# VH-VL binders against o27280, part 390

Target 1, 266 residues: o27280
Amino acid sequence: MDSMNVPEVLEIKRIVEESESVKTFIFSWDFRREVRPGQFVMVWDFRDEKPMSVSLIDPVRSEIGISIRRVGEFTDRVHGLSEGDLLGIRGPYGRGFELMGRDILLVGGGIGMAPLAALADEATARGMRVDALVAARTADELLFLDRLEAAGVNISTCTDDGSCGFKGFAHERLLTLEENHDMAAVCGPEPMMFQVMRILDERDVPAQLSLERYMKCAVGICGQCCLDDTGFRVCAEGPVFWSQELSRVREFGRYRRDPAGRRVPW
Key: E = the ipSAE of ESMFold2; O = the ipSAE of OpenDDE; V2 = 0.75 times the mean of E and O plus 0.25 times the DockQ between their complexes.

## First folded at step 15 (VH-VL)

Design za59 (framework fv_libevitug; at its last look DockQ between E and O 0.06; V2 from the best seeds 0.00; counts 0 for: pae O 7.2 > 2, placed apart)
Fold by ESMFold2, look of step 16:
Structure za59 (fold): chain C 266 residues (1-266), chain A 123 residues (1-123), chain B 110 residues (1-110)
Amino acid sequence: as target 1 above (266 residues)
Amino acid sequence: QVQLQQSGPGLVKPSQTLSLTCAISGDSVSSDSAAWNWIRQSPSRGLEWLGRTYYTSKWYNEYAVSVKSRITINPDTSKNQFSLQLNSVTPEDTAVYYCAREYPRDYYGMDVWGQGTLVTVSS
Amino acid sequence: QSVLTQPPSASGTPGQRVTISCSGSSSNIGHYYVYWYQQLPGTAPKLLIYGNDRRPSGVPDRFSGSKSGTSASLAITGLQAEDEADYYCQSYDNSLSGYVFGGGTKLTVL
């Protein structure tokens, strides 16, 4: 029971330095197994295991890419690895994004652009028109711009310091953008997502948002990824939720839980 | 256009080896992005995948559990073809045998099929 | 005897919508992509749907695929006489370490 899925040990094929703090690790992958943008994998460095976004889904090259920001001890160790080194990967898990209509808006903050980059590739491959609002603190932290441009995505940027594009927060830029989308997909810092969700709800734009919560099992058994009020398990019913589902969740945008289960403010 | 042309005897005696060849035109058997499959079809069992071979950094073979002890699939890069050998056949192995390309492999399905070869196992 | 279960037959009249189901398990459809093949009489199978719901070039958009849990479905809208054929679903099965097919559905256009 406790070993629902055993990690597959995979060799790092390539490493792409996306920014000073973000690397994408690329592996050969068996695409007979379904992988959807917005699903996650558990990355095992033989000491600890953390959920990570899939940012590249390339069935033509048989490659999957996992983008990891250096934020602590686990990610420091992973960032120290080289091509040819090994990592364990289990998954994918969770509910991915659903595409609908012809026009999609992506709103991503920081590393939250990782799953949205994968979604942009799929939306473009299906002939959809894709607009992306890419947010970061500084220009150097804007992720995946070249890749999105090459895919034909219409990019708007915003930075807290104004070093690229609109000076300000993603939700402030969103107020000035056209409202001609059939759906939106949002991923980034939870306070940003809360503000963006309010605007999209007021505009009656169907929106899907990708949440992060603490995870242990990733298959819905342990309960560590549950949202207050609803009992939704982020690893099973999410990580992607419709805005209507999240509107009933009081903790969304207000607080999070640390690995010990204690409430901490955003 | 990619085409697959099958050849081999259509009558095989019980206990002998069934041997078929699939010649490839318009693609290479050693393509890094393709896999080369054998499938058979009978009225009683429908479509049944037998196995595939493909090349990445090295050659791989995958065989259906039901025939794994009796099957060999070999690529031949010099002739640009791949073969099926099925040992110790019985009348239960009577079927139409197809070769098929899977391109790109894994996600995209079997996009090109050979014409099919009826193989009857009877004495 | 097939790993994936399909109804043995289906029927409809021209212009109608028909749906063909394919039932599997967590070892196949639940975690692996689903494919559909059309087989006209006397011919090899032809790929109709890949990746659950994608159509190869040349396949009309009245054919569509979907997946929910461990089950998949092929839908045909605007049914035409030339759609009369056998239809097979296919996936990968992790417990068998290989591709698996449904038993096939004979579609009759009345």
Scores: ipSAE 0.753, ipTM 0.884, lowest interface PAE 0.9, mean pLDDT 89
Fold by ESMFold2-Fast, scan of step 15:
Structure za59 (fold): chain C 266 residues (1-266), chain A 123 residues (1-123), chain B 110 residues (1-110)
Amino acid sequence: as target 1 above (266 residues)
Amino acid sequence: QVQLQQSGPGLVKPSQTLSLTCAISGDSVSSDSAAWNWIRQSPSRGLEWLGRTYYTSKWYNEYAVSVKSRITINPDTSKNQFSLQLNSVTPEDTAVYYCAREYPRDYYGMDVWGQGTLVTVSS
Amino acid sequence: QSVLTQPPSASGTPGQRVTISCSGSSSNIGHYYVYWYQQLPGTAPKLLIYGNDRRPSGVPDRFSGSKSGTSASLAITGLQAEDEADYYCQSYDNSLSGYVFGGGTKLTVL
């Protein structure tokens, strides 16, 4: 029996309020066990289990962080917890990001900055130059700006309402940036990622994109996170994909599936 | 400059207890970022991890399954050292014994090693 | 018997590239970090690589590590006479609840 599939009950060591709707829960972690940016864990509140991306990987302090946005009953319950309370954690699962070259562009929307914050830490520790485009609806929903600044990341911001940085969408801001990059990593709402991918493809910048879709088959059997044209399963073969892989997926950026398998527009 | 200095007998008779000590300088045995390991090396078994001790809010000891019933690793904060006790030794316990630090623990591997102590188990 | 499998020997000439493999399973390398150690005759092992592919301060960049699935590799480029040594991989094994080592590879510089 693979002990990686059994939840460990861990104490919440620290909680960081990232915004009104987002908290990072920090746990002690045994770093003999590999954790890479872009991977996710299953978080169990002893009623329900949900996939959450790892947003902090700190081997020096022996800590991992899991950032959770309040969007439903499960996440509302978890947001009600305090330091010292317990959660079940199993994993990590999925493909992590791969780093190559000397310069990386990060493009994150909303909670999609969570796995990219962990990646920024790793890229910086490896001596890479890191530029981040952080996008949100409003200034108070921009995430991880202090962490990125502390890591030495060059930050550009973009808000739909213009309350911080560029007024507009991430892909519109990206069009005004002229910097060369060896690679990019993108995470956020699927329509944003689709538009960003198109621009990066035109610039010949290889990109990795993280899909937050239906990561409910952590043991790899259920097929709920399957992509239509290619048969990729996000939890088994993702959540991180190269842009070349996603360019062959007709569903990407155009529609999603509900729990019944029906196509739903973005 | 952290250094580990080993001491203990080089000859132990079968059925007796092997006792070795590792003295630490330049760091504290109770440093919560460190872990303190015993490893042995023999021609028959190669490199073999025996166990480790470390402190966070309390002391933890982890032992290799192959020796768990016979082994004790003890930290001593007053003397800034940790020891290995291995009971009921047989000729198969003949090996060079090393102490080693992980710092920070887990991810960073064993960055500082003692000089090694050859222990022969024979009558 | 070693839990992790390495070739017992490897050889190369000065200036060339040599690689040393380390094969494990899902209970160890598949989910846990890999470390590499160099041991010169009569000395304790010295840490060369941690975290799969990271070098401690003082280790030349001609030493590199990689990991794919349940296997890891140590690569030495620009091989030098002083690289003649035994090399060991290490990981953690969850079925044994402990660290495990490879059997070692004796590298000869011709």
Scores: ipSAE 0.787, ipTM 0.900, lowest interface PAE 0.7, mean pLDDT 88
Fold by OpenDDE, look of step 16:
Structure za59 (fold): chain C 266 residues (1-266), chain A 123 residues (1-123), chain B 110 residues (1-110)
Amino acid sequence: as target 1 above (266 residues)
Amino acid sequence: QVQLQQSGPGLVKPSQTLSLTCAISGDSVSSDSAAWNWIRQSPSRGLEWLGRTYYTSKWYNEYAVSVKSRITINPDTSKNQFSLQLNSVTPEDTAVYYCAREYPRDYYGMDVWGQGTLVTVSS
Amino acid sequence: QSVLTQPPSASGTPGQRVTISCSGSSSNIGHYYVYWYQQLPGTAPKLLIYGNDRRPSGVPDRFSGSKSGTSASLAITGLQAEDEADYYCQSYDNSLSGYVFGGGTKLTVL
């Protein structure tokens, strides 16, 4: 089977309740098909198909996990599923994160922590030191804290309302953290990522950021996820980009295109 | 410091059940970041992984294909230990048996081992 | 018989560099992390290398691991008498759905 065209029907091995609105669906995975943190898969519930980041990559247990936030009809259906139920998975697609150096900083907001959690596991497995800034609107929306802690990640939390950790936004908290990281990986709301990227650039910390755009084909054909000026396709050249690449993307942190192709502000 | 202490009989008759216990100190058998393994070693088969048990919202067991039909690994949270049962043993099951922990928080791989238990299958 | 292939023996003189190979396939080393264990006579194996090339605390830096393709290697520089032991590589095999070990290499310090 060609992974680019045909979903593989997989059984949900187990479901992890991450928060009120987020579940992680775990599947057995044949690692002859390589998957990297930062890559995404297309999830098919036999009616509709949506791109989802891989949040768990466990070669030891031969598992992958996909974290899904409940936000619409598709995700409502998926959240209604149980262990043993079936989903179609095709992929993985896109460019994942690249690890470099010894010390890595992860900055994630909301569901953006999904791919970063997978990256954290790989980094720690490689013996890297991992600091993670986990941001959310409120304490109950902070994701993967126990998992990250169990992996040996040094965690800093940030909430808009101050219900947990630093009261404020991720970029504000970042200004108070150490500047000696070898690289950073960032994923979350694009306005957050934009501010975080600026700070990291000023600190000369190489940074990779994972973008979210409307994706239809996932294979760089339809153009729905094409970024202005550069012609970058988020599904093909991304979703992970280096900061220097995003510096060329005019729309980054400013606007996006909706499913109809219209410019909409963040 | 985490330590594993093994116990159980060193002699088992053919067709009987091999039973060993691994007591955990310094960690919890229900730790969601740990997996608890059984490995055996013999001159003929070398090191052989038998299986593991771990807790992630619920208990999971994974067994080697070679012993899957005969093996049971059970955690005991009340005693903070886990056990190995291997049914219908033959002389080929004669080996030194080890329990071992996987703990990604510190190191991946099996970072803590029991002292080993020689189990001889003989009539 | 072992899924991972190691030379049965290796030897070196004090101060010498020795290398122990571990050969596998795409089903194991090709896609999964490699671990190395040192086993002294009469003792349980000890974790020596994790994540292909990382050392746990307490392991001297003269021990190093590497991985390329479907093969891994353990290198010991500045060989010492105390390094005389059996060394095992370990990985995971997706076709067997379980951990696999090499046959072990007996290292003799001459």
Scores: ipSAE 0.019, ipTM 0.524, lowest interface PAE 7.2, mean pLDDT 91
ESMFold2 (binder alone), look of step 16: mean pLDDT 93; pTM 0.953

Design za6 (framework fv_libevitug)
Fold by ESMFold2-Fast, scan of step 15:
Structure za6 (fold): chain C 266 residues (1-266), chain A 123 residues (1-123), chain B 110 residues (1-110)
Amino acid sequence: as target 1 above (266 residues)
Amino acid sequence: QVQLQQSGPGLVKPSQTLSLTCAISGDSVSSDSAAWNWIRQSPSRGLEWLGRTYYTSKWYNEYAVSVKSRITINPDTSKNQFSLQLNSVTPEDTAVYYCAREYPRDYIGMDVWGQGTLVTVSS
Amino acid sequence: QSVLTQPPSASGTPGQRVTISCSGSSSNIGSYYVYWYQQLPGTAPKLLIYGNDRRPSGVPDRFSGSKSGTSASLAITGLQAEDEADYYCQSYDNSLSGYVFGGGTKLTVL
């Protein structure tokens, strides 16, 4: 039987408070099941089901982690849970990141650092040199800095308000960083990702970008995750795309779609 | 660095218990990063996974359905080894038996294998 | 019979590319990692590929793995005489609650 289409009820083993608004929920995981950085799972609280990126992949402890930001009714309920409580987990789904070369740049904004933290662990385990540019609105919203440091990652930070590191946006900070990389991985707000992609393209650095906003579909058959021009279904063919694929998508970085499917500018 | 050394009988009579031991050097049988497997190989059936033992907060054992009623895999932390007992053997149990470490770190499968032990079940 | 299906034999000449397939179902390869092992005559199997496409230290770049749907492939480029061996795929099977191996492929270098 295909167990990915049936939720598995798992006990919350541990909860890590990453910030005032973000928690990582840790579960025991059977690593005979594939899970790769960049993939997501459907989290079921026995009322609603929402897609969440996998933020920790730890085969040594046989654990996965799912980082959740408190933004609405579902996430508020999940944040109210304690160690020992149960959640349904279905998946993983989607295409994960691909690693190539000797060095990688990670560029993450806010909760977008969650899948990149898992990728950082894999890249360092492979002996790659990892540089991370971690961006947020304020210092309190910078995520995973201690974890990245423990993994041996070279960290640069920026905040919109200047409360930590460079004062400004991720792409502005990236312009002051002149290291060459064999590849990059980018996850965060779509306008940030678009600007970062343009700089990396000018530097001939191949980049992979994660389009988490489209993870609403549980499976590709619903068609709701289809990108405008190319026919990509994010939950089936994404959420991770190469920059060459995204440079041909008319809506990337220009507009989004609301719950009704209407185009809304960024 | 990590080595697995097998020992046990080369001949077992039908209906008796087959007993093999796998001695570990360069790692600990109670290492929380490892699982310890038994696999056998015969010309007629190929490679067959028999089961594994591993430690996290306590010991866990998992066995292949085909042998579950006859098999026991036991760790021995004092000797840094793990063993296989297979009860009520028949000629169909004739095979080369291997122990192997499964290291889940970085999604690694069975990365270190013992030398193998040929076990013949005959009268 | 094996749960995972491999061709019983494959062959090539030095310098050529050879591909060995491994076919399963949604209960195994479709949902779980694929591993590949090389077995030289008279020796224990050695891990060649893990996690579908990853190489352990010491495995040459000539060996690569891939997975698509319920099937996996092992590719060997620049085939060399020392590659003559038996090759086995492995995955986990949810319906059997255990690991499963392919029947093996005997690779002959002509």
Scores: ipSAE 0.000, ipTM 0.503, lowest interface PAE 11.7, mean pLDDT 84

Design za60 (framework fv_libevitug)
Fold by ESMFold2-Fast, scan of step 15:
Structure za60 (fold): chain C 266 residues (1-266), chain A 123 residues (1-123), chain B 110 residues (1-110)
Amino acid sequence: as target 1 above (266 residues)
Amino acid sequence: QVQLQQSGPGLVKPSQTLSLTCAISGDSVSSDSAAWNWIRQSPSRGLEWLGRTYYTSKWYNEYAVSVKSRITINPDTSKNQFSLQLNSVTPEDTAVYYCAREYPRDYYGMDVWGQGTLVTVSS
Amino acid sequence: QSVLTQPPSASGTPGQRVTISCSGSSSNIGKYYVYWYQQLPGTAPKLLIYGNDRRPSGVPDRFSGSKSGTSASLAITGLQAEDEADYYCQSYDNSLSGYVFGGGTKLTVL
């Protein structure tokens, strides 16, 4: 039996309040089992399970963290939990980010900064220079700035409303940054990622993008997490894809599908 | 700084109990980031992990399935050492026995090893 | 009974690149970190690689590890005479609930 397909019941060791809508739940982890930035776990509250990206990987303290934004019934219940309470964790799943070169750019929007925070920790531990562009609608929704600063990351911010840093969108801020990088990692709303990808392609910077699409199938068997035109299954072949792979997917950045399978613009 | 020194008999009779000790200097056996392992090496079976002991709020012992019914690993905080007892030995237990530290445990592998002790099981 | 499979021998001349493979399954390398150890004759194994591709302090850059799927590899570039040794991979196996080692590879420097 594959132990990653059975939920392990873990005690919530610590909860970090990242914002009014985001909390990081920290658990003890056996680091004989591999966990990579960019991978996700299935979080089970004993009623429903949902995929969540790993946002903290700390082998020295033997801890993993999972950051959860409050957006519906499941996440409301999980946000109501306290230190000492139990959650089921199954995984990790998916391919993680690959690190290459010496200088890396991270571009994160909203909760998409969560998997990138784990990647920043690994990149800095490997002696890489890390620049992060952190984007949100408002200053209150910028995530992980203290963690990134503590890790020695060079931070740029942008907010839609101009309440912190550059006033505008991530891709608009990126256009004003002229530093070259050996690679980039991008996670956030799909329209943001598409625009960022196009700029990085023009600059010949290889980019990895994380797709946090809804997944019903944790083992990659069902087609509900498929990308259009290619048949990629996010939970089996993703969630991390190279920009070269995504450039061939017509739906990326243009539309998604509702629960009935209809095309809906972003 | 950290050193592991092994001691114990080199010859054990079949059906008897093999007993080895590993003395630790430069670290504490109750260090909550460490784990303390026993590994053996023979020409027929190569390297075999036998088990480990470690302390967090209490002691934990983990044993390889192949020896679980016969093995005990026991820490001794007063002497800063940990021991191996292997019951009902057979000639198949003939091997070089090593103790080794993981620090921090799990992710970082076995960073410090004892010198090894050849144990022959023969009448 | 080696759970992880390594070639029994490898060889090269000084200055060349040598790779040593380690093949496992979904119960070990497919889920768990890989470690590599170097053993010189008459000595205990020495940790060479941990966490799939990380070097402990003091291990030269010419040693590197990699992992893909259920297999791992140790690469030695700029091979030197003192690299002649036995090399072992290690992982954890969840069906056995324990650490497992490869059968070892004897590297000869010609």
Scores: ipSAE 0.774, ipTM 0.891, lowest interface PAE 0.8, mean pLDDT 88

